# Ledger of designs, part 35: VHH binders against Manganese-dependent ADP-ribose/CDP-alcohol diphosphatase

Target 1, 321 residues: Manganese-dependent ADP-ribose/CDP-alcohol diphosphatase, of Oryza sativa subsp. japonica (Rice) (q8h5f8)
Amino acid sequence: MMAVTNGVIHASSREPLFSFGVIADVQYADIPDGRSFLGVPRYYRHSISVLQRAVSTWNKQHNIKFSINFGDIIDGYCPKDKSLWAVQKVLDEFEKFDGPTYHMFGNHCLYNLPRGKLVSLLKMPTDSDRAYYDFSPCPEYRFVVLDAYDFSALGWPRDHPVTAEAMKFLEEKNPNSDKNSPDGLVGVDRRFVMFNGGVGKEQLSWLNDVLQDASARRQNVILCSHLPMDPGSASFAALMWNYDEVMAIVRQYKCVKACFAGHDHKGGHSVDSHGVHHRTLEAALECPPGTSAFGHIEVYPDKLLLVGSDKMADTEMCFEP
Key: E = the ipSAE of ESMFold2; O = the ipSAE of OpenDDE; V2 = 0.75 times the mean of E and O plus 0.25 times the DockQ between their complexes.

## First folded at step 18 (VHH; framework vhh_7nfr_2)

Design i4 (from i3 with Y103W; at its last look DockQ between E and O 0.59; V2 from the best seeds 0.00; counts 0 for: pae O 7.8 > 2)
Fold by ESMFold2, look of step 18:
Structure i4 (fold): chain B 321 residues (1-321), chain A 123 residues (1-123)
Amino acid sequence: as target 1 above (321 residues)
Amino acid sequence: QVQLQESGGGLVQPGGSLRLSCAASGFTFSSYGMGWVRQAPGEGREWVSSISGSGGSTYYADSVKGRFTIARDNVKNTLYLLMDSLKSDDTAVYYCAKAGEYWDSSGTHFDYWGQGTQVTVSS
């Protein structure tokens, strides 16, 4: 079989175990296009067209078993009286995909709707307003979806204990009156900004239990998070607050082969010091009309092949099973 | 109510200099990033420069880097753009802009704009 994407020709004498679709940072809003504070163009309305092309492409391929949405389906500047409508509009497009979609939320989702509402609307397979879970699409693989805003100044009520603890944390780590600014912070400390978050202690304990079980079952594990967890795969200001605690658990086991994320719209790829691949997916929001950022990942016993569209780069991720 | 009032525009010859000012009120100025955006006749808006709330980080479009300097005075609640070595291509209406509160790693939307001040570079 030969596939051509981004100038790469793929020839295979074997089939993948399965394939899944990926898309990140749609950030839809029914508002005029704009530019970010850093001068980056934003195409709020066209982003849903990118999603429509993704779903159509996945359905046409017939071999895409499920898809994963890497969060931020609507933008924080969506008018608040339209938040629910905009989320439903985007979810209706995901529902046109011929398989299940696994969701997570990011900061832009939390600017729009309460956590519990989002967990319900996104049909996350969880019993609470926390958004972490796992699933196995086949015996050989386990997928783990993290809640990257479990510990955060975003998404909890203003008077909630988590909010208070997160604001205290930011006050200690970030000297700026604008807590969205990393001024004066160096290296990975630049991640200590209000629009990020982290994984709480209960979720860390849960993650350890999941990885222990997956290791006992000899499964390969793929972690999914809105926030990136390796400095080589993202700008420092995009990193999860406590990525080091998550990765310390990961590195106690050999089962985790890759971590996928969104949030850093330009994307990235690295292999960390323990051989784990980190792939940050390029954002749909930043696609000019007529262009795309989505893909699918072909899963093999010893590698993952991301076949991207336009802005989403092809990526081969080899590992020891 | 957020108020942004630009001043300091005018007619200048190529190679000349201007300093734009933007008086800000109705919000805690030092808690928000600020920027300058320009619009030439018949063109879309073009981002020029941004500055963090503290003033510690500055960002420039490639077209103005090395020629323009953004600054702020958090005591006087004033944003500045010092423009040197002006070219005819710099002719535009220049808008003072306030960064919003809904951030991600690529930045945030500018949520308020001034009325603009005309800069014309012509002999």
Scores: ipSAE 0.587, ipTM 0.810, lowest interface PAE 1.3, mean pLDDT 91
Fold by OpenDDE, look of step 18:
Structure i4 (fold): chain B 321 residues (1-321), chain A 123 residues (1-123)
Amino acid sequence: as target 1 above (321 residues)
Amino acid sequence: QVQLQESGGGLVQPGGSLRLSCAASGFTFSSYGMGWVRQAPGEGREWVSSISGSGGSTYYADSVKGRFTIARDNVKNTLYLLMDSLKSDDTAVYYCAKAGEYWDSSGTHFDYWGQGTQVTVSS
């Protein structure tokens, strides 16, 4: 019985600089309800209602400046011939939000559609075909959205060099014939499965440059990824392949305050040795009818406050001085 | 073409046992996880059990844990489900399922299914 410590979020008398909405793992599909591999119920049709409630709630609050989708808007079980339709249906719901939504894709998105198509459909604010970007809603903060499948066996053409390299990597790291199986892998090595990915070299370099610039500008940085980047915040099998490389860059800078992710569905929170908060968001997919998993984050100069709905836990993330 | 053919279903009394088999063809059997899914009348499909490609790892729904055993013979391209201590609630069509080319962090994605075999547990 994990005591949900209803942490009395002491309403700090101070108004936030801004607030933004968060939702993860909607995984909509027009299919009957099912169960995960672990037996957790999945509500594929209902998940869009969770999104609708999120958007409605955010709109009513009038202080939500933008929202972030942490990937997997559609489920891999979506029939292939309905993928575009399903994606568009979900995106249409996001469009009802009275502000911009910043998107990233997850593995389930990549099961349905190729990377290039998703980049286009999700209207990522990039000047290129890349799926990583940064933005600043105010001078004090910068958001960095990573492509956690930049280096992956998913979403790239079969004959693409990245696919070949990723498969080679998996062959080296995962001895199983089924590269989706973490069998025999121990600890954080369980992350070396095909349904995960990593940040490529070019993106790592980009990240470094962005963080350097943010530091120079005295900005706080919030990292966003579909895949978690800290073992304390998610199951080992859900971790980014090279979370250690990403965090090695992050640790060089004090400007990164928090990392948010999806993918693991259960939710989690940790603080790493450098004081960076890691929050893995609860999945909208696993919400039975009448329940929700979305939230908004109030941003302050010295902390973040996640206010969740129903299954999404409230989380206060105080920055280290 | 991927083919999955279930067999071994039937009528049994509560407390009885059955052994289901699934013959697989049209793909490299040992390279994929396999599983069993069941559907009771008027209900949705329920995951029952999964086994890794190598057979080294097995997973069970809570409802069948301790009673059912999943196994595979990669030489024979056959998946098995040993069902012991059967209950009335186990009555369903049981489907053999092939894992897709992808998993998620919470479970197996199946991309092919057999036609199913009926299991009826009744006094």
Scores: ipSAE 0.016, ipTM 0.371, lowest interface PAE 7.8, mean pLDDT 91
ESMFold2 (binder alone), look of step 18: mean pLDDT 82; pTM 0.833

Design i5 (from j1 with S52T; at its last look DockQ between E and O 0.41; V2 from the best seeds 0.00; counts 0 for: pae E 3.1 > 2)
Fold by OpenDDE, look of step 18:
Structure i5 (fold): chain B 321 residues (1-321), chain A 123 residues (1-123)
Amino acid sequence: as target 1 above (321 residues)
Amino acid sequence: QVQLQESGGGLVQPGGSLRLSCAASGFTFSSYGMGWVRQAPGEGREWVSSITGSGGSTYYADSVKGRFTIARDNVKNTLYLLMDSLKSDDTAVYYCAKAGEYYDSSGTYFDYWGQGTQVTVSS
């Protein structure tokens, strides 16, 4: 019986610097409700209603500066001939938000459409066709959005060098015939499955440069990824392939305060040994009719406060001095 | 075309045992996880058990844990459910289900179902 400590969010009398909306794993599809392999109900049609409620709520609050989608707006089970339609339908709902939405894609997005098409459709604020970027909503904060499938067997052409390298990597790390199965893998090695990915070398270098610059500017940094980057915040099978490499870079800088992710659906929270908060968001897909999983985060100089809806847990994330 | 055919259902007394079988065809059986789902009259579908493609891992609903055993024979393309210590609450249509190919951290979905076999536990 994990005591859901209803942490009395002491309403600090201080106004936040800003707030932003968060939602993950909508996984919309115009198909009947289903169940996962582990028996978890999936509400494919209802999930868009969760998004609609999120947008409506954010708009009513009037203090939500922007929102972040943590990937998987459509489900892999979406009929392929309806993929574009389904993506556009979900994006149209995001467009109803009275502010910008920053997007990333997940594995389910990549099951439906190629990487380049998703980058375009999601209007990522990049100067190239890359799917990672950073932005600063104010001088004190920088957001970094990672492409967790930069190194992956998903979303790249079959003949692309990254695909070949990723498949080779999977062959070495996962002995199963089904590369989506973590059978026989132990602990954090369970992350070596085909539906996950990692951050490539170029992106790692970029991340280092961004964090160096952020540190020089005395900015707080919030990392955003579809895939979790800490074993304490998610199931092992949900972890980024090279979360350790990413975190090795992060640990060199004190400016990173928190990492947010989706993908694991159940939600989770941890604080790593360096005081960085990791929060994995609950999935909108797994919300039965009448319930929701979205939130907003209030940003302060010394903490983040996640205020969740029905299935999304409130979380206070105090920064280490 | 994917085909799943359940058999082995019937009428049993409380405390009795049954063995369900599911014959699978139209796909590489060993490459996919399989599962059992049941639906009682007037109720929604309830997940019962799952088994990975290799058979290396099995999962059970709490309601059947310790009483039911899922197994598979990949040579015979057959899924099994051994049901012991049956209770009246186990009365349902039992469906064989095939796992899909689109995975996430919560697993994959079941994309095909059989026609089901009736299990009735009654004194």
Scores: ipSAE 0.781, ipTM 0.903, lowest interface PAE 0.6, mean pLDDT 95
Fold by ESMFold2, look of step 18:
Structure i5 (fold): chain B 321 residues (1-321), chain A 123 residues (1-123)
Amino acid sequence: as target 1 above (321 residues)
Amino acid sequence: QVQLQESGGGLVQPGGSLRLSCAASGFTFSSYGMGWVRQAPGEGREWVSSITGSGGSTYYADSVKGRFTIARDNVKNTLYLLMDSLKSDDTAVYYCAKAGEYYDSSGTYFDYWGQGTQVTVSS
C-alpha cells in the first residue's frame, strides 16, 4: 500500500489484517503498595492507571478491533466487601475502549468472587455457565479463550465435587501440607499448587471440536488462557496442571499458531517443538508508577507482532499460515 | 481462633543480634506460609521476610538480606527471625504474620497479625 506523508511517498510492505489490544494481571485493589509472598513489589492502585493508559493508547491506534484481558482483574488482597466495587471500577475503564473487550478470569478473581458471578460481570459471550468460548474476528482467524480453572480448588463451593476432586488430586501430587508451596517438587511437577488449575474433560472435548472446525475452515487459531501451557514461556510453578493434555489436542492440528497467557508476571516467550508460539504477558500490577505493561498485536497471515509498552517486550511470532 | 504472640524484642547496640519468636495457635501451622513485617515510628508497615509452610523456601527484603534469617519449627508451632548485624534503621515494631489460605507469586495475603514486639537499635 502507498501513502503520502509530508510530500513523501510511502510504501507499506504489508498491512495487518487487524490488531487487538492485550493486558494481563491488572490486579487492582484500593490498598497501599505491598509485596508478593516472594517479595516482589506490588502497585495495587497504580495498576488501574496502567489500564487507563492502555485504553487511551488503543483508542488512538489504527485498526484495534478488540482487546483481550488475560485475567486477574482485581487482586486477592482486595477486601471482600469491596470486591464488586473494585471489579466494576476496572470494568468501567475497559468500557472506555472503543471496541469490545474479551475477558477471562484467573486465580485472583476467584479469591474474590464466585465463578458464576464473574461470568456475568465480565459479560463472557457464552449461552451457559461455561467460562470458555471462541470467536472469529475475521474469516482467517479463530480465537479460543480457555477456562484454566475449570478443574481447580478455586471458585467452586467448598462442598462441590470439583473442589473435592481437585483437593484429592493435590494431595496425590503435592506432598506439602501447604498446598500453595511447590517445595520439594521437581521440574514441571512444581505446577501442582493450589493457586493453579486445569481444563476439564468436557472443555477438552469442546476444544477438539473447535480446532477440528477451524482446520476445516483453514483458519489460524490463537489460544488464550490465564495459565501458561509451555515450560519454556513461564516458570514451572505457573503452568496449567494439565497443559500436556491441552497441547496433545493442539498437536493433532496445524491450525494453532500461538498461545497467550498471563499469571507469570515476568512474562516469557518460547516456540515449542511443534512450532507453536507461547507468549506469557507481563503484568500491569508490577509496574512502578510512570511505567506500563500492555500492548497490541498486529495480525498478519503468517505472523503476529506484539508491540509492547515499557515492561511488555516486543515479540515477533512467525508461522506457516 | 488464630493467635500469634511475638517475643524476644528489646534494646540492642548497633552490630548486635536478637532472636524474635512467634508462638502460633488456633490453626494448622505447617499448612500456611508465615512472615515478618515491621513498622518504624511514623512509617507504614514494611515486609521483612516470608517462609513457606514446610520451611523449604525463604524470602527477604533487600534491606535485611544476608543479616536476617527466618525459620520455623513446625513441631513447636513457632516462627523465628534471627537478626544479626543490627543497624539503627532496623528499629521498629516487628509483627508475626500468617498467610491466608491462598497465596502465590503474584500477591501476598497475610490475614492475621500478632501484637508485635519492639526492637530498638541504639548506641
Scores: ipSAE 0.371, ipTM 0.711, lowest interface PAE 3.1, mean pLDDT 90
ESMFold2 (binder alone), look of step 18: mean pLDDT 82; pTM 0.833

Design i6 (from i1 with K98R; at its last look DockQ between E and O 0.54; V2 from the best seeds 0.00; counts 0 for: pae O 5.8 > 2)
Fold by OpenDDE, look of step 18:
Structure i6 (fold): chain B 321 residues (1-321), chain A 123 residues (1-123)
Amino acid sequence: as target 1 above (321 residues)
Amino acid sequence: QVQLQESGGGLVQPGGSLRLSCAASGFTFSSYGMGWVRQAPGEGREWVSAISGSGGSTYYADSVKGRFTIARDNVKNTLYLLMDSLKSDDTAVYYCARAGEYYDSSGTYFDYWGQGTQVTVSS
């Protein structure tokens, strides 16, 4: 009777290469709580406490190398005369993190302040005034942060050529008088609303170059955007205008493993036909007192593990061989 | 300058009806979605109803579905809220608001608000 010692393959708890913090849609404002269109409670003041808990938690873990803010640190309801103050207040909380924070902005940020001011305030690591960039925390990984409002009717001066082109685009794609309304639009076409945006031609070219270089260096790439880039990961109305163009570039390379986004608030996860993971993060704004929505991601050679707080769902993202 | 002015509020008994109006000026009324938001004493602001710029689409909070009707007259630059079968829980200040963002999954952003009109439902 040979005792088949069921070799419990002790999954050798492989230590991650590194970990990084994630938070999205803080949307702080010094205003009373409210409710969304769908009746979802919004906690504008409490949202900064969620951020504080995130930073505190990340600092205590001691293995969080950096953090990424996925946009909308301030809410559009913030009084205009308090926008700078509110933004700075939120940024001061991020500064308490024992590491760098990489920022992007969302539509609510752009409701409050012009693009150029946000780029400056958020201290994006760019060599220019552009709002997209890449960085490598280690030789094996590259992060790409997209400006999802590069092509948009938001944040640019009214007389700026991009504004005119974006408005023309919206006129063609959205027949509604209210360009913020997806009324009558069907399926993924619901994304053609004014509060969204897209990646411009120059940025698309840049993205291609970055991915080509990453591939040559045998790096894994993680894409970061305020706007989701896959219909399976978010509501259609929350999608990037030209997510298909971005993904067309991405599909040419095997190095992209995952895309992370905010904006949709409810969170979501999908795997596209090429095996790329898409994870839309839950919003900090929608957390009642005592609850949180933030996380950290453990990075491995063959997978990502998102460990969420109360309202952020854990997600394992295994790479395709 | 964008201006929104509510009217039609008042005291009504439970089961009663009211009609709120909002006069809009200072912008192309038909180009914007509009909505009603209410705030009860000690409570946060609650979205009640919204209507697209053309009036083709209407939306309601679950709490008011079947009882309230939103409408607009783009010629008169006026937004309406017909409130039937009023309940004590409907007591609030009702605000007319212009939509700056339409979020079908997460809500609506309103960029301008009126001063509000008081609705009190009491026996």
Scores: ipSAE 0.020, ipTM 0.365, lowest interface PAE 5.8, mean pLDDT 91
Fold by ESMFold2, look of step 18:
Structure i6 (fold): chain B 321 residues (1-321), chain A 123 residues (1-123)
Amino acid sequence: as target 1 above (321 residues)
Amino acid sequence: QVQLQESGGGLVQPGGSLRLSCAASGFTFSSYGMGWVRQAPGEGREWVSAISGSGGSTYYADSVKGRFTIARDNVKNTLYLLMDSLKSDDTAVYYCARAGEYYDSSGTYFDYWGQGTQVTVSS
């Protein structure tokens, strides 16, 4: 419901329906800082300080109803004998936030621990190894959290049929010996790299059912995924493998207003051809000491307002309710 | 066991040239990206250059762009750094490094390093 004061809506006193915190790609690890293979500065030990500042800030604002972690809480190069400890260290910081945190998978978490272990540790609201779900913080809004690694070469046992099918898919789409390299691929085909993934058939069917229900209830829907789903909001190599299938379902309805993602550490924003906003959130990992990348989103009947810190840009996302 | 062995360093005059080599063994060389990282006395490590497993993509720090060339020979399992127009600021130990397996959108951590080879640019 839209909030009103004394039956009069006043622009300077307009209040959001609710607000929620956002952070992406903490990628904590107890390893030296440095530059990645691509020359990008990484602050593996300091990224947990960014999270600590986020939680402190959200708690001081008193109106942050929940937070969403966009995945990759630890880095794949976290020492393997420390994987469980590092995950718990980061989760202990999230638990200092006064409200619930909703988590999702990123590829770096899956490099460290099996899918089933992560679902349990992250307290995902699911009864299986599935990591997709929805919730409504108020009658007017539905949040949908996708599992972007449901179909992937990551996070399933070596002998699992999904692993075999994903590797066959990559062999057909990516000619490189190094399946993490997009070398020689053009345009959006550069997404066909092993560190990405997609949504499976059962999840697509579930998404359609959720959107049909949300549309019937006249809810605004916010999609959340680790992987971006629009080429305008992310580099091509960061896109979900089958973003086109997801977006084909989305475009059958008018209820989806925005898609949020992580994974592409530089962030981005676009409005697609059907008016859906796509916002990729800047990574905490790439913040030098003293800087931050987190924010909160104020939710209105007709817009979302991302209020970011330092590296996370403010973004206004207007839409028709 | 992964092994990386640099060679080709030495003393050179400003404006001079050197070619560094890195012999790789113990892994399928063409399946991994490779890079060069340098460390000057009293400084932290500085990323210099990187090359994809196939050799089709190359990357350079602004400080060396146009002067240095990274190359690889996947038949000989050797990484190269061809350094031209050398300056005193290029004086450092140069390390050959292998890109690890756990990628994201901004690359990956270097997981194995060579012993380094000294380059000294002095008149």
Scores: ipSAE 0.681, ipTM 0.863, lowest interface PAE 1.2, mean pLDDT 92
ESMFold2 (binder alone), look of step 18: mean pLDDT 81; pTM 0.812

## First folded at step 19 (VHH; framework vhh_7nfr_2)

Design f1 (from j4 with Y109H; at its last look DockQ between E and O 0.72; V2 from the best seeds 0.63)
Fold by OpenDDE, look of step 19:
Structure f1 (fold): chain B 321 residues (1-321), chain A 123 residues (1-123)
Amino acid sequence: as target 1 above (321 residues)
Amino acid sequence: QVQLQESGGGLVQPGGSLRLSCAASGFTFSSYAMGWVRQAPGEGREWVSAISGSGGSTYYADSVKGRFTIARDNVKNTLYLLMDSLKSDDTAVYYCAKAGEYYDSSGTHFDYWGQGTQVTVSS
């Protein structure tokens, strides 16, 4: 039972080291409202208003140092001839925030635009065309943003070696004619669907190096990914293909305190066996008019406090001693 | 071009049964989830049921759960909805719906609908 545990936020008299905004799965599109085949309402036009409210709220607080977008700023159903326009429209709203926004892309972004174009448009702070990076807002903390579609059948050219390898992988792992269907797959194997992806070998090596360095510097690390990396924090079909490989690296270090993700829309929270918090964020897309799903996280030396809006649950994430 | 054609609607008494069919063409039928949505007069579209491409997974709205059964024949490119224990509240135009190209973990949206078939439940 994926219990969205509403963490009790304890009032602390301490000032946070810093705070940052979080939002996921805006999935804006200039199309009528719809429903998933599970009956979940989706508000494609309204979702940009959620973002606007987020930015407005963050700006009013005056203590939000930066924000993180956890991917899927536009929906796959955005008309292709409007993809750039829609992306720019959403990005213009982010630009109204009084601070930097760190972006990642999701599967819906990749349905709309090529990887390279997204890396550029989203102004990822990378020295290359890669879509993973790290940054430190203060000496005590390091943020690591993963490209969860580094190894995927999405976002790469059709004739790209990664695409071929990913499709081969899917053929092996998913027997369905529709590779987006998890039918017949059991448990965590349900993650082996085309709309997901994984972290490639080079990125895994990079992650290890980053965590090693962070550990040496006695930094706390917050890991950010569009795709969840813990079965307790999201539906199995939402999980990263090789979340186990990523977490195998993470578990070698004590410096990782939390992993945040989007993609699953309903939200979730878990603590793995190593004490790492996993928080999957609620989707802005699924907010009816007048409601929101965004938040900010207060960062302390020993905990994170997520303060959510209407549909985003408050979550206190205390670090293991 | 995607084509969806519903049939099987009609007038039925409360407690009665109907079987809807949807003939699909213009796409690889088995590669897409399908579903049924309905719209009563003056109301919005309501999701009724969905079925995965392979037919291995079925989903139902709470309002029809236990009464309706969705099925598909991928050889015949046909979607079915067996409706049992019909109620007056089931009166609506029923549309066959095709899932879109884009998926996420929370499901898929429908991007094509048929012309619909009228279902009227009345004594």
Scores: ipSAE 0.593, ipTM 0.825, lowest interface PAE 0.8, mean pLDDT 94
Fold by ESMFold2, look of step 19:
Structure f1 (fold): chain B 321 residues (1-321), chain A 123 residues (1-123)
Amino acid sequence: as target 1 above (321 residues)
Amino acid sequence: QVQLQESGGGLVQPGGSLRLSCAASGFTFSSYAMGWVRQAPGEGREWVSAISGSGGSTYYADSVKGRFTIARDNVKNTLYLLMDSLKSDDTAVYYCAKAGEYYDSSGTHFDYWGQGTQVTVSS
């Protein structure tokens, strides 16, 4: 086959093994558009149109076999008596896609509904209120979906032991009365804010077992998390609380090639010191009417090629298989 | 119950200055980011400025950057907006606003506003 390029990242003449769709931070709510207190425009009603365009586009592509939703399908400001309706409205749009969608939690989901309800509605393949799992779409690849709110102030009821422990953790790490503020924290310590979270010891042990098995099977592994895990791919205040512990496990193996995340709405891309790509996906919520932020990833033996729309930048992620 | 009471508005000439104040009560003031929004006649609300709970981080709309200064006094539970080099398109009702609870990487929305104070820049 011939390779055709003209200054834009373009798939080579090779055929990908498969492709999958990606979208992050739809954050739908039936409330007026506005700006956050940081001045960032938010388009709560338009975000479902972005999802509709994503699904329509994925359905027209031959080789998009599944999609991954990177969390935060509804916004925290959704009126609480309408949380279930709003989630179902967004899920109905995902269901129009011709393949399965794999979901994860975001903080805005958890502002709206209890963990157990979300696991049920999203049909996550777990037997508990914890939401982490893995799957293999083909022999060469393993996908791992992390629960980034496993240890958090947000992911459990107010009176739950995890909530108490997370608040104690924040009191130790964050001197502010406003635990959502990173003021006075330096460098990556700015991540110690209440709207973030982390993974627990049991999930870390599970991840190690999954990576050991994937290595034994000579699989390439893609990690997926709502929260970013590399400071080069996201603002410090957007990072998972214990990204360093997750990445310490990852560094023991060669199988992990890329980590995808949402949460930090501006997106980003980095390659860490061990050659792992980190791609934070641009948010649908922040798309002005008529624009999009979604894409699909073409999967090759030696690279991933993100083909984005409008705000979501094309990204080539080369690695040694 | 949350109460926000603005004061300090008035009539000024172009190039003049005003200091707006907002007395806050009914919540732990230092635990919340605060801000100012404004609304001109016939327009939607326009975000003006915000300040973190500690006062350590400040944010401004491009239209006011370099001319307005936001500040807070966590002992007196008071939010301020120092407005300098005022011009006619600054004419609006200015609202003190309290941030809500549902954060992400772009911050959060305001969940309560005061009654506002009129600022008029003319002549």
Scores: ipSAE 0.604, ipTM 0.823, lowest interface PAE 1.5, mean pLDDT 91
ESMFold2 (binder alone), look of step 19: mean pLDDT 81; pTM 0.818

